# Designs tried in a protein design chat: VHH binders against o75319. Part 198

Target 1, 181 residues: o75319
Amino acid sequence: GNHIPERWKDYLPVGQRMPGTRFIAFKVPLQKSFEKKLAPEECFSPLDLFNKIREQNEELGLIIDLTYTQRYYKPEDLPETVPYLKIFTVGHQVPDDETIFKFKHAVNGFLKENKDNDKLIGVHCTHGLNRTGYLICRYLIDVEGVRPDDAIELFNRCRGHCLERQNYIEDLQNGPIRKNW
Key: E = the ipSAE of ESMFold2; O = the ipSAE of OpenDDE; V2 = 0.75 times the mean of E and O plus 0.25 times the DockQ between their complexes.

## First folded at step 13 (VHH; framework vhh_4orz_3)

Design no12 (at its last look DockQ between E and O 0.91; V2 from the best seeds 0.79)
Fold by OpenDDE, look of step 13:
Structure no12 (fold): chain B 181 residues (1-181), chain A 120 residues (1-120)
Amino acid sequence: as target 1 above (181 residues)
Amino acid sequence: EVQLVESGGGLVQAGGSLRLFCAASGFTFSSYAMAWLRQAPGKRREWVAFITSKGRTYYADSVKDRFTISRDNAKNTVSLQMNSLKPEDTAIYFCAAKDWPTLYGSYDYWGQGTQVTVSS
């Protein structure tokens, strides 16, 4: 249905590029059918996403959707020039190894194919915060060797909101490194 | 054979300027991100400046607004303009290259380094 996700309005639509990376996080854009339940200034559609990205003088090269539903928008709502990848990710619990691997694989694939540009990997869950932040940080920690606290700080600063889930934070800070293959 | 050769280092007084150069050969320079890193005595190696293959730049907080990294793909060179130098900038400066478009992680190629000494 067209039920607005809880607390969705509380989060900034789009974060900033994470310096030194190709990541940008945002909350889930909502297709037009949701607009009737929103004030004009609250609306955030796939079109709005791309407009906001352009306003930052950036360009999306990939969208990774971590939501566990398909009701928010359709891939056909996106430009054909921007690949869309769905990774169904359960909320509130630390993503499993398979999910982590899928994310890492997608990111690595993108980076390998996009060395000649500065296009961004747009990552979102419902709020573009917890699942999104965890997986981005997990990648930075496991693949790029970034210190957990540095990764978390970088993400929080750029997203404009801090990771909220203690289990995610704890896993990032003290959990084991996940396999990259 | 891959080579990164730094030049331009030396002794300079505080407040002075130096320009480091790195000449690259043996790989597709234009496809690589380039960086300058430095290592002071008794300290860990730290990144100073980074430039993507497309020319996007990043700087460490300690050198921001004082240092400028640039690249010339036609000449296979990367430069580091260092202004307002401080004694704390004293270190061996390394040119490095990576075939990965991210600041973090390992670099593929390294120069031998050039000494920069800033006197009080």
Scores: ipSAE 0.845, ipTM 0.914, lowest interface PAE 0.5, mean pLDDT 96
Fold by ESMFold2, look of step 13:
Structure no12 (fold): chain B 181 residues (1-181), chain A 120 residues (1-120)
Amino acid sequence: as target 1 above (181 residues)
Amino acid sequence: EVQLVESGGGLVQAGGSLRLFCAASGFTFSSYAMAWLRQAPGKRREWVAFITSKGRTYYADSVKDRFTISRDNAKNTVSLQMNSLKPEDTAIYFCAAKDWPTLYGSYDYWGQGTQVTVSS
């Protein structure tokens, strides 16, 4: 159904571009059918997402959707045609190596193909926080060589909320580097 | 043969200014991101300023509002204007380049460095 995700109203809709990267994180936008369950000031639709990105003088070049469901919106309902990738990511547990690889592959592919512009990779899960923060930080640590605490601090600051899942934080800080294939 | 050659270093009194230049050759300069990094004796290199191929700039907190990175794609140069210099800015300054749009990670090419010394 059209039930508002648990705690979704408690999170800022869209973060800020993460300096030195091409990442921006946000919570899942909700298509029009959800709006009857929301006050006008609580709405965050696919259109609202694109408007907020434009207000930052930015442009999305890819959306990576980490949710395990398709009920929130469909890519064909976006106000613009933007490359879209779904990576089903189960919550509550550290993503497996296959999921991490898919994310890294998508990011590297985008960066190679978009060297001639300044477009962003938008990443979201349900709240745009735990799964989103984990995979962005995992990329920065493993691929870009960023220190774990610096990656986490950068994500938290730009998202406007701190990572919450202790098992994710522990794995980022103390877990092994995940090699690319 | 790829070359990055820094110039403009020297001895400056605290509060003074210097302008560093980096001349690049042997690669397609306009498609590369450019950075200035610095290293004091016995310390790790740290990034100072970064400019993408499209001109977006980033600065380390310690130099923000005092340093300005710029590039001239017609002359294949990147420069660093350094104002309000402090003794803590004393270091060897390196020019670096990579064919990748992000600040973090490794750089493909490095210059030999130019010494900047700021005295009280």
Scores: ipSAE 0.653, ipTM 0.846, lowest interface PAE 1.1, mean pLDDT 92
ESMFold2 (binder alone), look of step 13: mean pLDDT 87; pTM 0.874

Design no13 (at its last look DockQ between E and O 0.88; V2 from the best seeds 0.82)
Fold by OpenDDE, look of step 13:
Structure no13 (fold): chain B 181 residues (1-181), chain A 120 residues (1-120)
Amino acid sequence: as target 1 above (181 residues)
Amino acid sequence: EVQLVESGGGLVQAGGSLRLFCAASGFTFSSYAMAWLRQAPGKRREWVAFITSAGRTWYADSVKDRFTISRDNAKNTVSLQMNSLKPEDTAIYFCAAKDWPTLYGSYDYWGQGTQVTVSS
């Protein structure tokens, strides 16, 4: 259906690039069929996403979609030059090891292949906050050795919203390191 | 054999300038991100400036707008132009290399460091 996700309007469409990284987080863009349920200023389409990224003088090199549905937009709505990766991620619960591994693998693969440019990894779930923030922070902590609190602070600052889910925060701060390949 | 050799350090008065150089050998320089880090007496090592293989630069807040990192892939060198130096900039400065385009994480290779002393 074309139901606007709950609280979707409450979040900034696009965050800022995380300094020293290639990450940028944003909320899920909505395809044209959703526009009739939104005020013009509330609309955020795939096209709007790319426009906002350009306004930041950045360029997307990969989009990782963590939503657990395919109803929000189609990969065909994206430029062919930007690869799209779907990682179905259940909300409200800490992502499982497989999901974490898939994310890490995708990120590392991108970084390995894109050392010669400065393109960004765009990551989103529904709100571009909890699942998105967890996995980005999990990567920074597990792969790059960043202190959990530093990772969380960096993400929150750049996204413009703070991680909300206590179970995610607790797992990042005190949970075990997940296996790297 | 991998080598990173720093030069250009020394004594300078506050407000002065120095230019540090790092000459690299023994690895594919152009594929590596380069960084300058520093360690003052009694303090933890901290990153100062970072430059990716693609040329994107990052700076610590404490040196932003005063320091400039640059690289010359033809000469396998990375430089740090330090302007408006402060006593707080006194430290051993290290050149480091990373085969990864991210600021965070460990570095693969390290120089021996060069002393920078800024007097009041």
Scores: ipSAE 0.844, ipTM 0.910, lowest interface PAE 0.6, mean pLDDT 96
Fold by ESMFold2, look of step 13:
Structure no13 (fold): chain B 181 residues (1-181), chain A 120 residues (1-120)
Amino acid sequence: as target 1 above (181 residues)
Amino acid sequence: EVQLVESGGGLVQAGGSLRLFCAASGFTFSSYAMAWLRQAPGKRREWVAFITSAGRTWYADSVKDRFTISRDNAKNTVSLQMNSLKPEDTAIYFCAAKDWPTLYGSYDYWGQGTQVTVSS
């Protein structure tokens, strides 16, 4: 069906580019079939996503979709010039090492191939907060050596919402170092 | 051999200005991100300003709106214009380069540094 995801309306559609990085986080855009259950000001479609990115004077070069489903929108709803990558990420529990590695590999591949432009990696789960924040922070900590509390603060400030799931926060702050290869 | 050579440091009264320069050689400058970092006596080295190969810039909060980083790919130089200088800006300033477009993480090459001293 086309039920609005729980609490989806409670979150800002798109965050701000995270300084010093190529990351921007957002909640899942919803295709037009969902709009019957939304007030006009609540709508956030794939087109709305790209308009909001352009309003920030930014450009997406990759979208990493962390959801388990394709019911929210289809990749063909995106401009053909923007690569799309789905990394199925289990909700409510800390992502496994394979998922973390896939995310790191995708980010590093993009950065290597896009050194000479300024395009962003857009990352979303359903709300663009917990799974999204965890994986972005895990990358910053493990790959770029950012202190856990600094990574979390940066993500929270730029997303406009604080990470909510305590098991994610605890793992980022106190969990084991994850392999990067 | 890769070289980064800083210049333009000196003594300036508070409220004054300086411009630092970094001359680069031995690598493909236009493909590298460049940064200025500084180290005050007894303190850890901290980043000050960062510029990607594409020209996107970021600044530490302590210098935002006072310092401007710029690059000249034709001359293989990066510069740091420092305005409204404060005594807490006193430090050795280092030029650094990395073949990666992000601020955080390791830098591949470092200069020897140039002293900036801001008097009360």
Scores: ipSAE 0.752, ipTM 0.884, lowest interface PAE 0.8, mean pLDDT 93
ESMFold2 (binder alone), look of step 13: mean pLDDT 87; pTM 0.874

Design no14 (at its last look DockQ between E and O 0.90; V2 from the best seeds 0.82)
Fold by ESMFold2, look of step 13:
Structure no14 (fold): chain B 181 residues (1-181), chain A 120 residues (1-120)
Amino acid sequence: as target 1 above (181 residues)
Amino acid sequence: EVQLVESGGGLVQAGGSLRLFCAASGFTFSSYAMAWLRQAPGKRREWVAFITSAGRTYYADSVKDRFTISRDNAKNTVSLQMNSLKPEDTAIYFCAAKDWPTLYGTYDYWGQGTQVTVSS
């Protein structure tokens, strides 16, 4: 069923724009069917996502959904028409080269098309932390030349939570540099 | 031919102000992000201020609230207003441009630089 994801309540709903980038990270929004299992202050719906982005004086131009499931919400549940891309990303393991390539391709395509505006790429997995942080940091390291520790620090600060999965952290710090295409 | 030409550098007493200018030609200025970077003697070049084509600005912590970057797309210029100058601001200041909307990474075009010297 509509079980609340484990530890989902423990994370801030939406982070802050990562300065110098077009990224903002958030946990998965949950459609109305989940709200019966949540206290009012715990709710974080697709509408809540867009309201929180507007409160920061920002605008989403793309949502990249890294979850491996379709059950949390549908693009039709979004209050505005926004480009949406699902990249199925298996949890608990370092994403494979195909997944990393798809993410880099999507980000670069968006940036090329959106040079003349300031719209953000919203990225989420279930918690908006480990898979999300890994792929954002991998992009910043491989494509933008950011040092691993600086990328991780920037993500942690702007998300409001530190990356937790040691295998992800180790791969970012010490793993192979990946080709961009 | 792409050209970035800095001007406005010079000698100034600590606490003083200077305004740097960068005149750009040979590319579609309004679609490029622009930056000021600086290189002090014996140090690596560091970014100082960055402005996207959409007008969002970023500043290094060392200059925040003292320096202001701005752009004029009609004149193809970028400027850097530098207030409350300190001796540690002494450096060669470079104008740079890239056809990418993010701060990090490499720039496509560079000026020759202008010297700023701040005396105690």
Scores: ipSAE 0.712, ipTM 0.867, lowest interface PAE 0.9, mean pLDDT 92
Fold by OpenDDE, look of step 13:
Structure no14 (fold): chain B 181 residues (1-181), chain A 120 residues (1-120)
Amino acid sequence: as target 1 above (181 residues)
Amino acid sequence: EVQLVESGGGLVQAGGSLRLFCAASGFTFSSYAMAWLRQAPGKRREWVAFITSAGRTYYADSVKDRFTISRDNAKNTVSLQMNSLKPEDTAIYFCAAKDWPTLYGTYDYWGQGTQVTVSS
């Protein structure tokens, strides 16, 4: 169906580049069929995503979709020049090791192949906050050795919203390092 | 053999300027991010400036708007223009290289460092 996700309207559509990284987080864009249920100023389509990124003088090089459904938009709604990766990620629970590994692998692959540019890795779940924030922070902590609190602060500041799920925060702060390869 | 050789350090009065250079060899310079880090006596090493292989720059808050990092891929050099120097900028400055386009994490190669002393 085309039901607007709960609380979707409450979140900024697009965050800012995380300085020193290639990450940018955003909430899920919604395909045209959702527009009839939204006020014009609430609409956020795949096209709007790219326009907003451009307004920041940035460019997307990869989109990682962490939602657990395919009803929000289609990969065909994206430019062919921007690869799309789906990682089905269950909400509300700490992502499993396989999910974490898939994310890390995708990020590392992108970074390896895109050293010659400044293109961003766009990451989103439904709200572009909890699952998105966890996996980005997990990467920064596990792969790049960033202090958990620094990673969380950096993400929160750049997303414009703070991680909400205590189990995610607790796992980032005190949980074990996950496998990197 | 990989080498990073810093130069340009020395004694300067507060408010003065210095330009540090780092000459790199032994690796594909253009593919590496470059950084300047510094270590003052009794303090931990801290990053000062970072430049990606694509040319994006980042600065520590303490040096922002005073220092400028740049690179010349044709000459395999990275530079640090230091203006409005302060006594607290006194440290050994290190050039470092990273085969990854991110600010965070470890560096792959290091220079021996060059002393910068700013007198009050």
Scores: ipSAE 0.870, ipTM 0.922, lowest interface PAE 0.5, mean pLDDT 96
ESMFold2 (binder alone), look of step 13: mean pLDDT 86; pTM 0.876

Design no16 (at its last look DockQ between E and O 0.93; V2 from the best seeds 0.81)
Fold by OpenDDE, look of step 13:
Structure no16 (fold): chain B 181 residues (1-181), chain A 120 residues (1-120)
Amino acid sequence: as target 1 above (181 residues)
Amino acid sequence: EVQLVESGGGLVQAGGSLRLFCAASGFTFSSYAMAWLRQAPGKRREWVAFIQSAGRKYYADSVKDRFTISRDNAKNTVSLQMNSLKPEDTAIYFCAAKDWPTLYGSYDYWGQGTQVTVSS
């Protein structure tokens, strides 16, 4: 259905590039059918996403969708030039090893193929915060060797909102490194 | 054989300028991100400047607006223009290369380093 996700309006639509990385986080864009339930200034469509990215003088090279539903927008709502990857990720619980691996694999694949440009990896869940932040930080920690606190701080600063889930934060700070293969 | 050879280091007075060069060979230079790192006596090695293969540049806060990193893919060189040098900039400066577009993580190749000394 066209039910607006809870608290969706409370979050900034799009964050900033994470310096030193190719990541940018945003909340889930909503297809046109949702607009009738939103004030004009609250609307955030796939088109709006790309406009906001351009306003930052950036370009998306990949979108990773971590939501656990397909009701928010369709891949065909995106430009054909931007690949779309769905990784169904359950909310509120630490992503499992398979999910983490899928994310890492996708990111590594993109970076390998896009060394010659500076296109961004756009990552989102519902709010573009908890699941999104966890997986980005997990990648930075496990693959790039970034200190957990530095990764979390970097993400929070750039997203404009802080990770909220204590279990995610705890796992990032004190949990085991996940396999990269 | 992969080689990174730094040059341009030396003694300079505070407020002065130096330009470091790094000549690379033995790998596809244009595909690699390049960086300058430095290590002062008794301190950890720290990154100074980074340039992607695509050309985006990053600087440490301590050198921002004073240092400029550049690359010449035709000559397989990376340079570091250092202006307004401070005694705190004294260190061995290393050229490094990584086959990855991100700032974080390890580097694949390293030079031997060049000494930069800034006197008061």
Scores: ipSAE 0.846, ipTM 0.913, lowest interface PAE 0.5, mean pLDDT 96
Fold by ESMFold2, look of step 13:
Structure no16 (fold): chain B 181 residues (1-181), chain A 120 residues (1-120)
Amino acid sequence: as target 1 above (181 residues)
Amino acid sequence: EVQLVESGGGLVQAGGSLRLFCAASGFTFSSYAMAWLRQAPGKRREWVAFIQSAGRKYYADSVKDRFTISRDNAKNTVSLQMNSLKPEDTAIYFCAAKDWPTLYGSYDYWGQGTQVTVSS
């Protein structure tokens, strides 16, 4: 449907590049059919996403879409030059090991192929906060050895909103390190 | 055989400047990210500056606007210009390299370090 996602208006559209990483987080862009229910200043389309990234003097090289739906926008709404990857991620629960592995694999593949440029990985779920923050932090903790509290602080500051779900925060802070294989 | 050799350390008065150099050999320098780290007496080793192969630079807050990292891919060198030095900059400075574009995580190669001493 064309209903605006719950609480979507309450979140900043796009965060800032996370220093020392290739990540930038944002809320889900909404295709034109949603705009009938939005004031002009509330709109955040796929085109708006790319304009905001350019305004930060950045460039996207990959978008990882964590939503469990196809209704918000179509990959065809994105520039053809930007790869798009959907990783279906169930909300409200800590992502399973398969989902975490898929995310790590995608990030590592991108970093290997893009070490000679400065392009970013854009990551979003519906709000660009809980699932997005969890997987980015899980990557930083498990793969790059960042302390849990430092990863969370970095994400929160750069997103402009704090991670909200206690089960995600608890798993990041006190859960096991998920080793790569 | 991989080698990272630092030079340019020494004794300097507070407010002064030094320039460190790191000469690299034994790997494809232009594809590696390079960093400077330091270890002060009684403290853990800390990151100071980082430069990607693509040229993006990062600095620790404590040295921002005072230190500048640069690389010369033709000479396989990375340098650290250190201005407005303070006694708390006293440390052994290490050059490090990794074949990965991000700041965090492990480095593949390390130099032996060069002492920088800033007198008050």
Scores: ipSAE 0.704, ipTM 0.863, lowest interface PAE 0.9, mean pLDDT 92
ESMFold2 (binder alone), look of step 13: mean pLDDT 87; pTM 0.883

Design no17 (at its last look DockQ between E and O 0.95; V2 from the best seeds 0.83)
Fold by ESMFold2, look of step 13:
Structure no17 (fold): chain B 181 residues (1-181), chain A 120 residues (1-120)
Amino acid sequence: as target 1 above (181 residues)
Amino acid sequence: EVQLVESGGGLVQAGGSLRLFCAASGFTFSSYAMAWLRQAPGKRREWVAFIQSAGRTYYADSVKDRFTISRDNAKNTVSLQMNSLKPEDTAIYFCAAKDWPTLFGSYDYWGQGTQVTVSS
């Protein structure tokens, strides 16, 4: 139901723009129905997300939702001017090549269409950490040629939390370059 | 054909300033991200400064607060103002361009480079 995701309260709501990229990561915003289970200072709604982005003097141009569920918020809770894309990404295992391809395709499409502005791609899973960090780093490594350790360090610093799952870290550091397009 | 032509290099005393220019032709300059990179003797080429089409800038830590990248879309030029120069800034400076808004990855076009020499 409307159960607050495990450990969700322990994570910073939104990170910082990753320098040199168009990425910003955040934990899943929770629609109003979850607020009955939260203290006011714990709330992080879709509206709160956009307020926090504006406070950083940034603007979202796309939200990529990596959660495998649709219970947290509805796309209708977002400003109509911000495109929304769901990429169902199962947790706890390295995303398959199809999921990686979908993510790369969405990012490349956005970057191509937004060369003349400075809008960000917002990426989230449940905590905005493991699946989010994996796919962002996989993109930076495979498409933009960033060294694995540099991609991971950049993500960790800007998210404000370190990637936690060892299978993701191992695949990023030692796994094959994905050429799934 | 596409050309990037650097100018403004030369010899300068430590603590001094130089301004580099890069004149671009043969592509839609206003839609490209532009960068300055440098290569010191015996070292690999490294990025120095980057400016998106939309104007956001990034700088390598070694030059932060001393160098400023700027672009003039009306004149198809990018410039690098270099202040408080150090002997460590001695290098060939290259202008580069790409049709992509991000810092990382390869560049589509490169200039021939201009030498900057900072004497102690």
Scores: ipSAE 0.736, ipTM 0.875, lowest interface PAE 0.8, mean pLDDT 92
Fold by OpenDDE, look of step 13:
Structure no17 (fold): chain B 181 residues (1-181), chain A 120 residues (1-120)
Amino acid sequence: as target 1 above (181 residues)
Amino acid sequence: EVQLVESGGGLVQAGGSLRLFCAASGFTFSSYAMAWLRQAPGKRREWVAFIQSAGRTYYADSVKDRFTISRDNAKNTVSLQMNSLKPEDTAIYFCAAKDWPTLFGSYDYWGQGTQVTVSS
């Protein structure tokens, strides 16, 4: 169906680049069929995503979709020049090791292949906050050795919203390092 | 053999300027991000400036608008222009290389460092 996700309107559509990283977080863009249920100023389509990224003088090089459904938009709605990766990620619970590994692997692969440019990794779940924030922070902590609190602060500041799930925050701050490769 | 050799350090009065150079060899320089770090006596080593292989730069807040990092891939060099120097800038400055485009994390190669002393 084309039901607007709960609380989707409450979040900024696109965050800011995380300085020192290639990450940018955003909420899920919605395909045209959702527009009839939204006010014009609430609409956020795949096209709008790219326009907003361009307004920041940035360019997306990869989109990682962490939603657990495919009903929000189609990969065909994206430019062919930007690869799309789906990682089905269950909400509300700490992502499992396999999900974490998939994310890390994708990020590492992108960075390895894109050292000669400055394109961004766009990451989103439904709200572009909890699952998105957890996995980005997990990468920064586990792979790049960033202090958990610094990673969380950096993400929150750049996303314009703070991680909400206590279990995610607790796991990032005190949980074990996950396998990288 | 990988080498990073710093030069340009020395004694300078507060408000003065210095330009540090780092000459790299033994690896594909153009593919690496480069950075300058510094360590003052009794203090931890701290990051100063960073430049990606693609050219984006980052600076520590303490040196922003005073220091400029640049690179010359044709000569395999990275430079640090230091203006408006302060006594607090006194430290051993290290050139470092990273085969990765991100600011965070460890570096692959290090120079021996060059002393910068700023007198009041």
Scores: ipSAE 0.838, ipTM 0.909, lowest interface PAE 0.6, mean pLDDT 96
ESMFold2 (binder alone), look of step 13: mean pLDDT 87; pTM 0.883

